# Designs tried in a protein design chat: VHH binders against a7h7h6. Part 22

Target 1, 199 residues: a7h7h6
Amino acid sequence: MPSPAPSGLAPGFLVAAPALGDPNFAGSLVLMAEHHGEGALGFVVNRPGPVTVAEVLASVDEDLRRAAEANGRAGAPVLVGGPVQPERLWILFRPGGIGADAEGAVPVGNGLSLGGSRELLEALVRAPRGDPFLLLLGYAGWAPMQVEREVAAGAWVPLELEGSDLVFDVPLEQRWETAVRRLGLEPGGFLVGGGGASA
Key: E = the ipSAE of ESMFold2; O = the ipSAE of OpenDDE; V2 = 0.75 times the mean of E and O plus 0.25 times the DockQ between their complexes.

## First folded at step 11 (VHH)

Design u05 (framework vhh_8dlx_2; at its last look DockQ between E and O 0.78; V2 from the best seeds 0.56)
Fold by OpenDDE, look of step 11:
Formats: structure tokens, C-alpha cells, sequence
Structure u05 (fold): chain B 199 residues (1-199), chain A 123 residues (1-123)
């Protein structure tokens, strides 16, 4: 059964119900970064994009590509964060050696920060500690009250953000299923009608 | 990872037509420009044309009447139809995807190229 529409979905996750028909969000795990009266903003955190971290870094600075290669981070996929502004690079990272608000980044909550500057990218790539980060292209957006309606319709099931492990420590292809299990559900165990998220 | 593989090249006689294919994997044509480019022996790269996500096509004016670019999204394949081939059309033909990303206030270009397919027009 779908959960009732909560107020305040950010920070948190939205787990796509199996019946979610929107190709952009089917089987997706969305990190909600903002949710307020003006709408919501989130990132799909389990959809690989068509390019690797290495390829993006190479386009920015070959030295960064080399650094990522040396750190074993070059082969990771850049994720598709959503259908909105697919050209815009976002950086989701776990603060550590780099502060939560470093280089224009903003805290999302629960050990996650979000940024988009080249400086931040460079800092993270070159960081000796190897602080985990995801590169994402685009984001997901909801109009006012849209995400609430979709949750009420059972398109999404909210999941509490209990640290950043789901984002950084769970393999990409397992993130959705892991999220579903954390809800106490089984994949395919959603008894909800169809619906779609739009961005 | 995006992979582009051109095919359909070979030796053809002048006046003949040829269709080249570019098989794309790890990528869809719906989001970015796909381009055809060629390089004749001893010459630089020459842009042939592209196709946009909307289906709009753009061509090099010098080649517009002789080429048609199309795509099949179901097979993720890009095509270059060439008609009335001439000796000067002898070249390696490449397909490429080129798109921009924004990192902060800066814009960068991503590119992926196939290895090319050789077309030789000879009597």
C-alpha cells in the first residue's frame, strides 16, 4: 500500500514503485535535495549515464582524468540525475577531508553535500583521502504539490535518509532493491496504480 | 561507455550510392547531436552534417544535395545516405556524438568518435 503523502520529503529518498510508468524514473532511487512550497528537487542516484567519470574529466582537464585514473575512480559512470538540464553537472559527495560547504557546495543533510563547481570537482578528484563522490548530469524537478500527489498516488514511497551508505556504499545496480528492502517491502510488492514523475 | 562503430564502407564506382551505418551502444540518439564527418587523404576533417534529438538535420551546404542523415532509434543506428558519389568523396567516414556539459559557469565539450569506415570511389 502506498504511504500517505508526507510533508517534508527532503532530505530523503523517493523509491519508485514498480508501477511507475515514467521511463525517466522507472526503477529509480531519487535523493530529494529540496522540498518546499515552490516544488521539489532531486537526483536519481542509480541510473548510469552514457559517459564515464574519466570522459567527463578529460573534457575538463586531462590532469584530472589522470588523477582519477590513478585513484581508480575514472571508470565509474556518470549518472543521469534527471531529465532537467541534462547538460549540467552536479557533484554529490560525502564531506570528509573536504568540508560540507567547500567550494560553493551546500549541505543536503545526513552527511551529503551537493555542488557543481570546477573547483569542487578538482578538489574531490585530487583529494588524498578519496572522499566518495558521484557525478550526475541533470536533475529531477517537481512543480508545487506535484511530488506530494505522486506519493499519495503510490508512484513513490518515501524512505528516510539514514546516512549516505545507500548512495556511496551500495552498488549502483542494487540501490533500488536495497531501498525497497529497507522499506520492508519486496521488489514488485507494491500494490499501487501507475503514475509518473515529471521534471 | 559510449561505443560508435561505423560500417558500410568499401569500394564503389562513381555515380553510385552508398549508405553508411553507425551503430551506437551505451548511448541513445535522443539527447545529443550525432554527426558525420569525413577525412579525405591528405586533407583535414570535413563536417558532413548532423541530426538533433528533435529529428532536425543540418548539412554542409556543399554536400546537402548529395547526402541524407537519418536514424533508427529502435536499433540505435545512425545512417548516412550518399548519392552520386565522386572520386573526391573518397575518405574515411566517422560518426561522432558531440555535446556540451556545464560545470559551474564553464562549458566543456564531450566527444565520442567511431573508428571510421573507408569509402573509396573509383572506376
Amino acid sequence: as target 1 above (199 residues)
Amino acid sequence: EVQLVESGGGVVQPGRSLRLSCAASGFTFSSYYMHWVRQAPGKGLEWIGNIYSSGSTFYNPSLKSLVTISRDDSTNTLYLQMNSLRAEDTAIYYCATIWKIEVGSETYTLQKWGKGTLVTVSS
Scores: ipSAE 0.526, ipTM 0.824, lowest interface PAE 0.5, mean pLDDT 89
Fold by ESMFold2, look of step 11:
Structure u05 (fold): chain B 199 residues (1-199), chain A 123 residues (1-123)
Amino acid sequence: as target 1 above (199 residues)
Amino acid sequence: EVQLVESGGGVVQPGRSLRLSCAASGFTFSSYYMHWVRQAPGKGLEWIGNIYSSGSTFYNPSLKSLVTISRDDSTNTLYLQMNSLRAEDTAIYYCATIWKIEVGSETYTLQKWGKGTLVTVSS
């Protein structure tokens, strides 16, 4: 019985190919948090949702909204992380003053951590220097071998997670194009997973 | 920026029908439940009904025979058809998206509202 394939897609990004037509993922940049024999889990990091960070915080506790306003993060949108459990809030952050393991958070890799608790949200909002964070609703999930097949079929191009700038520094609307150009590809159209068409 | 803009209100005679529109922008309209709510002068808010992304509708039982909610996801537009209008249907009519957010084990309700359109039913 051969060993499983040696490579994983997490941590890393998946860049949606232009031909990917699924409305949940067209034009998306996905941060891959887990990839193993039972499947994969990731978050779309370039799709703003209808609510702001301030609005989520005000629903939780008005004092949290005020703290976020003091650090200049109250007006940012909450991202649409994917179609699975679209009501579930996730927190993606770069630990500094609070540790990568704070309040049940788990490391993703390359200085990124992921959590979902109210306690983590409070810690990040109240942290003295304001560690960077994003809020996301929902996630993307893949069944066993599904993401591998989609990459092989040309739906996605993997991009290594070399730093966190695509998540925290590049503006949302520029993230997909920036990722495509880092792969050496042109945003107007590219072919993946076998290199071409034949009539 | 999320916007919900109602239109189609005005003065109508009793017994007439009227269709209101709600233009949505700034979010993925097709992914969200949409609601109609009204407020008569000097009264509280009255929920009219909602429509799911699937097109399934649910109505306030007291209004079920008088109203129809529909949506057109290609134009990001929500509609309210009202029939056999009465003077007590005079109200400001709002469209809204109302949903929940789960933070850990806690659930919170969030909402976005339009500015409303006034319907006045009178001779």
Scores: ipSAE 0.450, ipTM 0.773, lowest interface PAE 1.5, mean pLDDT 85
ESMFold2 (binder alone), look of step 11: mean pLDDT 79; pTM 0.774

## First folded at step 12 (VHH)

Design w01 (framework vhh_vobarilizumab_d1; at its last look DockQ between E and O 0.76; V2 from the best seeds 0.62)
Fold by ESMFold2, look of step 12:
Structure w01 (fold): chain B 199 residues (1-199), chain A 123 residues (1-123)
Amino acid sequence: as target 1 above (199 residues)
Amino acid sequence: EVQLVESGGGLVQPGGSLRLSCAASGFTFSSYYMAWYRQAPGKGRELVAGINSGGSTSYADSVKGRFTISRDNAKNTLYLQMNSLRPEDTAVYYCAVIWKLEVGSETYTLQHWGQGTLVTVSS
C-alpha cells in the first residue's frame, strides 16, 4: 500500500533513521526552516564543526571575539548546518531581548529565528541578557518532492517543533536521542514503516 | 572537532631532508585550501607553502625549489617535503586549514591551526 509523503515539514524537525547511511546526515537532527513546492531547506543542529564561535568572530572583528568571551559565548563550536554552501554563516537564535529584529532575520516558529547578517551577529554577542544563539555553516537543501520521498522511504521521521529547548538547552550529543524518545521510539534501533510506532 | 596533527619534525644537519605530515580530521579535507606555516624563535608566523583543493601550489620565495607541498585527499593528509635544509629553516611548523567565511554580504578568511612540530637544522 502506498504511503503519501508528509506535507508541511517546516517548521519542524527531521530525525535521521538509524539506517540512513549518508555521511552528511547519519545520526542527524535537522531543523526544517522552509518546505514548499520548490523544495525544502533545513539545518543540522547536532553536528559540531571544525571551528569555534571565537574563531569565527576573530575573523570578523577581534573586539567581537573579546565581547563573546566576556559573555561566555566564545567556546561553543560552530555547527555544520549541512553540505550546501559550507562557507555561509547562519545564525539560529531564540529572541527575547535586544537585536532580535535585525535585517533579514525571519521567524522559523515556536521561539526560533534565523538570520545571517553581521549586524545580527554583533547584536547577539553584545546583548546584556544573553539571548541564546547557535552559529551554523552551510545548510541542507532538498529538490522538489525530494524530502517527501525520503520521508516516505523511511530515511527521516518528522518531529513537530514544540518550543526551542531541543536546539538550545539539550546538549549537542544528546539531541538526536532526545528527539527519538519524544517520538516514542527507542534510540538503540527502530524501523520506519515496519517497526516501532510513531504516534 | 577539527584536529590537525603534525608529525615528522626533528633535528637534521644543514643540507638534509625531512618530510612533515599533517593528519586532518573533523572536516571535509578535500574541499579546502591547506597550508604550512612556520614560526622561528622571536618571529611571527609566516606562510611557507599552500595547496588548494585542485592541487595548485604556492611557495614563499625563501623555500621555493627546496620544499614541496602535497596532499593525499584519500588519507586526509597534508605533506611538506623539505630538502636542502638551512639553519634559517629552524622553526615550529604548523599545518593550517584556511577557508572562506561569508557573513551576510561580507567575506572573511577563517583559519585553524595544528599544534606544530619542531624542525631544528643544526650542525
Scores: ipSAE 0.494, ipTM 0.782, lowest interface PAE 1.1, mean pLDDT 85
Fold by OpenDDE, look of step 12:
Structure w01 (fold): chain B 199 residues (1-199), chain A 123 residues (1-123)
Amino acid sequence: as target 1 above (199 residues)
Amino acid sequence: EVQLVESGGGLVQPGGSLRLSCAASGFTFSSYYMAWYRQAPGKGRELVAGINSGGSTSYADSVKGRFTISRDNAKNTLYLQMNSLRPEDTAVYYCAVIWKLEVGSETYTLQHWGQGTLVTVSS
């Protein structure tokens, strides 16, 4: 199997190694949205938070909550995206009826887009054909060369972003294991030594 | 799922004391702002006391010097020590967890409430 060329980690996934000691990232699947000389930005996409989409929407606008309920989307958990700025809402969505750059959103790659505006939230919630979206609170951040060091140390295993199915179509509790399998590894036998990520 | 369960309410004479407890579950208790509210008959819900993740406290003027809010992060429990109780303190007392939410440039508040516990101060 050709070793994936050391391409930028973004867009892509980071799969947490079992030995990752940081409780914020243990067992996590991270979507890398940005990776450059100034650092990296990502989102944990498999950790449910304590609040639901309905609760978040209700706090913003009760009409949005009702719309989400009508569309069967109100009961989904809001995810914990990372330890940085845990109060800030992020929106990952699959472009469709709503464009990839709609309402200030930016394309991540391979059918994923990222935003954070209220307008985007409203557009997605009210969309006739419910384009899939995830709500996340907070993000993961890396200083320059930090994520590279952590990958080199075996804390993370990079996984190419081939599509948005891992984010939207795989149940939360299965996303990490599915990612591990896509790496050609067995979840029960996934032993990677490495230091804890301090992102 | 976030759960808040209040206990410790009851009937007490004026000048008496009560200690309310709120058992929290379903979230990282130590990371969030917790508060006690109360609602007297025929009145709106009002803030009684709050405590942030760092342990800093705030109180309504009506309860300052008499009530003490505290938290035990190891037990995921919020407390309200109520001393020198007055008839006007009669209310259903609610425990709450409060989250800040930022959406773009706007700020919102998320709240979860317990079922409440009745405190009656009467001779």
Scores: ipSAE 0.649, ipTM 0.878, lowest interface PAE 0.4, mean pLDDT 91
ESMFold2 (binder alone), look of step 12: mean pLDDT 84; pTM 0.819

Design w02 (framework vhh_vobarilizumab_d1; at its last look DockQ between E and O 0.68; V2 from the best seeds 0.63)
Fold by ESMFold2, look of step 12:
Structure w02 (fold): chain B 199 residues (1-199), chain A 123 residues (1-123)
Amino acid sequence: as target 1 above (199 residues)
Amino acid sequence: EVQLVESGGGLVQPGGSLRLSCAASGFTFSSYYMAWYRQAPGKGRELVAGINSGGSTSYADSVKGRFTISRDNAKNTLYLQMNSLRPEDTAVYYCAIIWKLEVGSETYTMQKWGQGTLVTVSS
């Protein structure tokens, strides 16, 4: 992907607010990977898809599936990253011992990197001690100025990327509520409004 | 969690009919190509019939004219109407979702299966 111009929403999260009724994004937490003059790119990180990591790996290479199961890396769901190119696999990971095999991956910030190659997938699955990773299908895209307008209209509440725990450590079902509380907001308002600011 | 649950199998005389159902949950049913496969003892799984999101159907030559695949997107249910059944139709019938996966520049076919329902055609 092209090198983006600097912007204030990436790296960071967008927390879906009550005004956001789009079925693709209602109740979502989005990790913003790029934000520049040509638009923005992000990934929903709290929406499980229909398949597991093991099932994706089996389609690629059965030996890879077996390695992932043996190393305890295979049980998580593959996430629905967004509606754009829903067949395209993306890999969000915390780099460690796989630096050479992360060629073509890009840093997102604060210990997160993004890639998509088979070589990266194999390296993560086979790595000793296992760097954390998520598999995502598809992504969210915004045209120039679109995400800024949506934030100004109250559809999203920006949250700073202070670490990677919301992506790797907090359970999927709790990520949106945890993000709301980190904003200093009450999830009760979001629970009633489907994404709204705390009452 | 994605679930595919087949039902409607059983024992039928030659020439008889059965209607198989596949209840689907945990995904956007209307967006996927769905299919029925079958597996007779000692054979691999073979495609019986498929239906895409737009309702276009396809059939194996061995069942064309006798079997009809359909879907009810409002009920998230896939069907197979089987008429004029023959002993060679005896098999476990599986409901399946099929879609494309892209990893870098490589393309793969994803498949997810139900547990199957047994159809026995015997006189």
Scores: ipSAE 0.508, ipTM 0.777, lowest interface PAE 1.1, mean pLDDT 85
Fold by OpenDDE, look of step 12:
Structure w02 (fold): chain B 199 residues (1-199), chain A 123 residues (1-123)
Amino acid sequence: as target 1 above (199 residues)
Amino acid sequence: EVQLVESGGGLVQPGGSLRLSCAASGFTFSSYYMAWYRQAPGKGRELVAGINSGGSTSYADSVKGRFTISRDNAKNTLYLQMNSLRPEDTAVYYCAIIWKLEVGSETYTMQKWGQGTLVTVSS
């Protein structure tokens, strides 16, 4: 499998190397949403957070909590998206849904969109069809050229974003391993040296 | 999951002392408010003492000078030192963590509560 170049990492994934020493990113799969000269922005998509979707929705609107419960989505964990602004809610969803035109929603690419508005949250929760979405708290940020250095150092292995299945269809605990396999590597034998990420 | 577990409650004579503990787990937010509440029989829940993430404390008038709230971040534990206890301090004491949730331009409040610990002050 061709290794993607360290440039143009968004949209795409970063797979944490086993030797990554940063506890915020150890064993993490990161969705890269932005990557440009000013830095990079991503979301850890495989780390459960300390609260459930129900708890978040209850704090926003009890009606939304009830709607989520009715749809069997209330018990899902809200994910930790990263160490930056851990109090801010982000929403990953598939484009083409009823939330695609919500305020602040932007396409990430290849079957993923990103938002953070209450309008989007409400639209997705109340959707007749249970269109998949992830709630995340916080994000990962890189200074200019930082993520490139970390990739070069072997802290991250880039993985192309071919679809949204890793985000929505693979269980949380399997997302990293699945990503490793998609790189053509074996999770048990995945040895990449490098420094820790400080995003 | 954020969990709060209170301990240290019990029976004590008037004028006695107790130290309550609240073990917090799963909480990683940078800005928050932790507090002790109590609910006496037949009464509503009331704030006893609070401490914000910066370490600033506040107390109900009824417990000022007698109670001290503190936090050990290394142990992820909230404490309530209760001195000079009075019969009117008899209540179930609850630990709480409160923090903000930002959704777009809007801000909401989230809360987690412990199960409570009973403090009985009686001769």
Scores: ipSAE 0.733, ipTM 0.879, lowest interface PAE 0.4, mean pLDDT 91
ESMFold2 (binder alone), look of step 12: mean pLDDT 82; pTM 0.802

Design w03 (framework vhh_vobarilizumab_d1; at its last fold request DockQ between E and O 0.87; V2 from the best seeds 0.70)
Fold by ESMFold2, fold request of step 18:
Structure w03 (fold): chain B 199 residues (1-199), chain A 123 residues (1-123)
Amino acid sequence: as target 1 above (199 residues)
Amino acid sequence: EVQLVESGGGLVQPGGSLRLSCAASGFKFSSYYMAWYRQAPGKGRELVAGINSGGSTSYADSVKGRFTISRDNAKNTLYLQMNSLRPEDTAVYYCATIWKLEVGSETYTLQKWGQGTLVTVSS
């Protein structure tokens, strides 16, 4: 049975149901950053793209690439955050000594923030404590009432944001399955429809 | 993984012709700008020809009227037809795709390159 669409899906996750076939979202775990009457905005956090952190940094400033390589932070893939504006870089981070001062940065919840400025990128790459961050290209957007209808139809299962480990600590390929287990389901038993032909 | 694999280079006499091919994979080829660059011995890498996703083409002045860039989106293949070759066309030719990157209010490029194919024009 589909759950009713809750008010305020952000902050939180949407876990793609196995039957969701849209190639942009099949098997995805989406971090919801905004949800209000005008729609919703989120980021796929388990889909690696063909671009590395080193490549982004080299395009911006070769000295940044060198700093990230010296700290062992340049080899990670940039994530495909969603199909909207796939050229736009977003930064998901835990603000240790940097935060809402960054241009365009917004809190997500539980100590997570999103930003997109060059100044933020530089600060995170050079940060002395090495606070974790992820780079994403593009985002997922929903029109008014769209995400609520998709949840009600069983395409997504909401999962509460209880910490940042699913974004920073769990390996990309395990994130969807881990989210399913946190919902009290088994990935092999996660069924939203019958296996027989009927209507 | 983005891959660009050039082929069709070789030794040719002045006035001759070659067709270069670039097999592309790991991205949606039909959606992106594609280009040929070349690097002659002792020189920097220079743009030879480009073609956008809509099929509009551009050429370096030194090759206009002699070279033709084209793409086959069904085969994920970029081509360069090179006619009336001259010794100064001798170079390693590279297939490339150039992607836009936006960081805040600033715009940058991400470049993906093939390994290159050698064209030698000599008698």
Scores: ipSAE 0.574, ipTM 0.805, lowest interface PAE 0.9, mean pLDDT 86
Fold by OpenDDE, fold request of step 18:
Structure w03 (fold): chain B 199 residues (1-199), chain A 123 residues (1-123)
Amino acid sequence: as target 1 above (199 residues)
Amino acid sequence: EVQLVESGGGLVQPGGSLRLSCAASGFKFSSYYMAWYRQAPGKGRELVAGINSGGSTSYADSVKGRFTISRDNAKNTLYLQMNSLRPEDTAVYYCATIWKLEVGSETYTLQKWGQGTLVTVSS
């Protein structure tokens, strides 16, 4: 029997399956931030971009760059969140010293929050505790029912968002494999049983 | 990683010509604004020429009619054809990519630079 089309993928993760043919998402771990009748929005959380946090911050405010340098965060890569609006900065952070809804941020499940304001950026960069955050450029977008079709086709495997550890506590290059293992699958190669519509 | 590698610099006599190249990698070259800057000894870095993703060009007044900026997207290469060179054109020439950055409702620019190539115009 074909598995029912998945719904309610946000908040959650999508793990790219080997069958995923889109090079933009090959081997990607996607944090799903929104999923509703109008489509879905997510962020690739394991693809480093070609610019550093320092470079982005310097572009915004040199003082922020200096603050990040002092905190040892300046050298971290800015991630490529997806192919949509690659010029737009997004901020994923673990709420703590900075609240989950601070400066217009929106909670994404438990332990994660998403924002994009300069004020949020400044708050996080200057935060005394050094709460974890990721900078991302761009996002992944799905048209209505698109992500469901892709999941049904075996391109993505949904993974529950139980915490922010995959985003902040697992090294960037290990996030996908870790996610695959959490699914009970083997990173070296797995097949997702086809019960859904072909992509 | 973004890489910009300039080449083609050297010594040339006044009235001579040089063609600079900038090999770009690590980003989608065709999507971004590219530019040549130069810095003469004891002077600040100045824009020489720019070319956007659509191919529209702009030039500093001092080089208009003499320099031509162009790009080959298939080769990820930026060029600067420099004709009728003058001693005052002596400088280190830098290739740059300029990226738009949006943070909330605000817009910023991020710049990446090459290491530069020296152009010396002297008799």
Scores: ipSAE 0.713, ipTM 0.891, lowest interface PAE 0.4, mean pLDDT 92
ESMFold2, look of step 12: ipSAE 0.573; ipTM 0.799
ESMFold2 (binder alone), look of step 12: mean pLDDT 82; pTM 0.803
OpenDDE, look of step 12: ipSAE 0.674; ipTM 0.883
ESMFold2, look of step 14: ipSAE 0.565; ipTM 0.795
ESMFold2 (binder alone), look of step 14: mean pLDDT 82; pTM 0.804
OpenDDE, look of step 14: ipSAE 0.653; ipTM 0.879
ESMFold2, fold request of step 18: ipSAE 0.549, 0.560; ipTM 0.795, 0.798
ESMFold2 (binder alone), fold request of step 18: mean pLDDT 82, 82, 82; pTM 0.805, 0.806, 0.803
OpenDDE, fold request of step 18: ipSAE 0.708, 0.709; ipTM 0.890, 0.887

Design w04 (framework vhh_vobarilizumab_d1; at its last look DockQ between E and O 0.51; V2 from the best seeds 0.52)
Fold by ESMFold2, look of step 12:
Structure w04 (fold): chain B 199 residues (1-199), chain A 123 residues (1-123)
Amino acid sequence: as target 1 above (199 residues)
Amino acid sequence: EVQLVESGGGLVQPGGSLRLSCAASGFTFSTYYMAWYRQAPGKGRELVAGIYSGGSTSYADSVKGRFTISRDNAKNTLYLQMNSLRPEDTAVYYCATIWKLEVGSETYTLQKWGQGTLVTVSS
């Protein structure tokens, strides 16, 4: 009989180590949506972009902006999901009843779903008691074996996905620190060399 | 909230130089297209120079060879070095964050602007 495969990095989070210097990922918390032999795909969930949900919706259709304002869903920032295809809108949401009715939505895990269509965007915006959602622009991608090497080198620390509160409930500025604490560390203690480096 | 704050404008004689700065905050600066626009009295805003997230630049024909756009991602600052200034360069100069937006198969444009800094080139 086939042995159970070990869990990959998706679904899950990658927590950027403080020494990670790449400006695309410094201080980031990444939600991993795919991880397989051909590579990995994830989204930064703690990096606000230059515009709000209202501004994105107004560019698409002013009626969508008005609907989002009426439902209290217009004031949040759109996140920078990563450097790849930074013009591409992604929608991360916790489905209530619209996931089965929306084109192209797929589960990520633990009550999270991902999509990118205008149909999904309209359904989420117009549902007054509907699912919480985040809008993201772009994504992070890794070539085969790249994310594994980066984890082994200490650039990222994996964190299990436990519910969806880090992406919907924890304030953006606190998500990285909250993730570090869930790893069992205080943010100041995350680096082993903290005593020598601070002195 | 995204803030774009321009500085470095002022009064300069023809042939002079100025360096404009745009302090950016509230977003991950390094991943976005940034641009300078200008608006002369009674005219619409026009693109002066742009710099892409990958570092490539573009310039309006009227400023090519005289102006240089650059960015410092560590300081979240966009720059415009303006040399050989002419009276027709007199304008309010605006920092902007501008990119394309794709939703499914459809394409849109998003823009955000600073409040501007005045450059006056007096003959």
Scores: ipSAE 0.427, ipTM 0.758, lowest interface PAE 1.2, mean pLDDT 85
Fold by OpenDDE, look of step 12:
Formats: sequence, C-alpha cells, structure tokens
Structure w04 (fold): chain B 199 residues (1-199), chain A 123 residues (1-123)
Amino acid sequence: as target 1 above (199 residues)
Amino acid sequence: EVQLVESGGGLVQPGGSLRLSCAASGFTFSTYYMAWYRQAPGKGRELVAGIYSGGSTSYADSVKGRFTISRDNAKNTLYLQMNSLRPEDTAVYYCATIWKLEVGSETYTLQKWGQGTLVTVSS
C-alpha cells in the first residue's frame, strides 16, 4: 500500500528507510509527537541507550531505584530519543492509573502521553499497577518543512499510530521490523528510492 | 553496557613514572567528560584530573605539574601520565565518566566507574 501523504505526521510514526544514512536514525522508529508550521518533534523509540532505568533512577533518588527494582523495571534500558538535548529525560507512558495529563504530561494520541517532570517519574515508578512507561534521553527535531522534505525524498515512511502496542508491547529489537510489516513491506526486501536524505 | 577498564598500575619508586590507561566502551566516548579519581588507604575518593569533551583539563592541586590527563577519541581511551611520583600518590586509581541528567527543572549527575588499578609508590 502507498505511504500516507507527508502531512499531519503527528501523532504517528516515521519508519526509517534502509537508505537513511544518518547514524542517529538508521533503522529507527520515530514517534512523532508534534508536527506543525514551526517544525516537528519526535522520539526514537527503538534505540537502547547506554544506561538502565535503574541507573537513571539511582541518580535521581535511590528510593525510586528500589521501587523500580521491586516492580521488575530496573533492568530496562533507557532509550536514546534523539540527538537533541541528550541530557534531557523524557517519559512516554500509557495512561491508566496515571492520567493522560497528570503532572504536566500531554496526550500524544491513541493511548500515549508524554511528560518529563520528576513528579511524573515518581508517580509512574511507584504506581501499584505498574503502568507501562519508557524513559528516553533526548529527542529528534525538525526545522520547518524539513521532515516533509525528508519524507518526500524517501528517507522516512509514515505509519499511522493505531495504538500504543508498538511502543510498549513489541520487543525493542522488533519494533522497526514490525512497523515495516504494518506498512505492507518486507523488512529484508524493503527498498526506497531517492536515498541520501538525513534527519 | 558501559565499561571502563583501567590498566597500567603497579609498583614504582619515588620519582618514577607511570602511565595509566582506561579503555571505554558502550557509549559515545568523545562527547563526555572523563576523569581520574584515586582512593588512598583509609581516605576518601578524590578527583585527580578531569578532561572535557573539548579537551580542556583540570587537576587537583596536589598533582599539578606532575600529572597529565589526555584522551584518544579514536581509541576510546583515557590516559593519565604520572611523573615525579610520590609515596602519597599511592592509591587505587579509578576511571570515571560523568553525565549530566536533566529531569524537569532539576539537574542530576550520572556517574560510571571502572574497577580501579592500584598504584604503589615505595622505595
């Protein structure tokens, strides 16, 4: 099936084409959180970073680390969300016990919310039901019309955000391939012409 | 996984020299602040020298003029050249990376350490 038009990309996914040469985005699945005339904001959701949730939480509050350990979440990797502001922590979560707009969070769409406050982090880590969340460092940013140009050049293939399952329920290493298949393409035979674009 | 592996420690006479190495892996070495710490017997861990991603360096007063910290980004390796060693330099030397972490309006630090290498200065 043909890819959707490069408009209204948020909320949604961008699937990196094989020809995308930027090491920051090669093989990446990007969740688009914002897309407007001033540019776009997204998060790579399938790239593990060099630190664990436990390590980040320990740096913030040892009690949070212990809570995460008790909940079996301490060993999960913190993801590299993008090359912009790599020191900034972001939190993607599925609303449930924690509301979609809790603690300064903003709804992204289709069962995803985005935040970055310590209060939100504490709430999610200490939540009794263990609502799913991802920790990310940094984000991906596009200047005005940049992401549209890159999509037109074949660097990215847009994918509709149908739910949060791709982010929370699919193993990290399978997210890109799963996304490719949802596009009706074969991961091993996925070729896009007009390569050379980078994000 | 981030790994820091120190080497080059050993026994040396006063006035002698040693060169410590720290092999780093699991992160983009070139973009982070790196440092050497040491811990002498019965004392706390102290900063010896630091080097920023841009190459700027800092030293503890006790080692200025004698120690030189450097980095080879191509090899992901941190070095500490120690000259004119003194008995008081005897310690376990640790390689470290320190990362800035921002959570909301708060700022934190994330630290990772090597296992250390022993330097003994004795006649």
Scores: ipSAE 0.617, ipTM 0.873, lowest interface PAE 0.4, mean pLDDT 91
ESMFold2 (binder alone), look of step 12: mean pLDDT 82; pTM 0.791

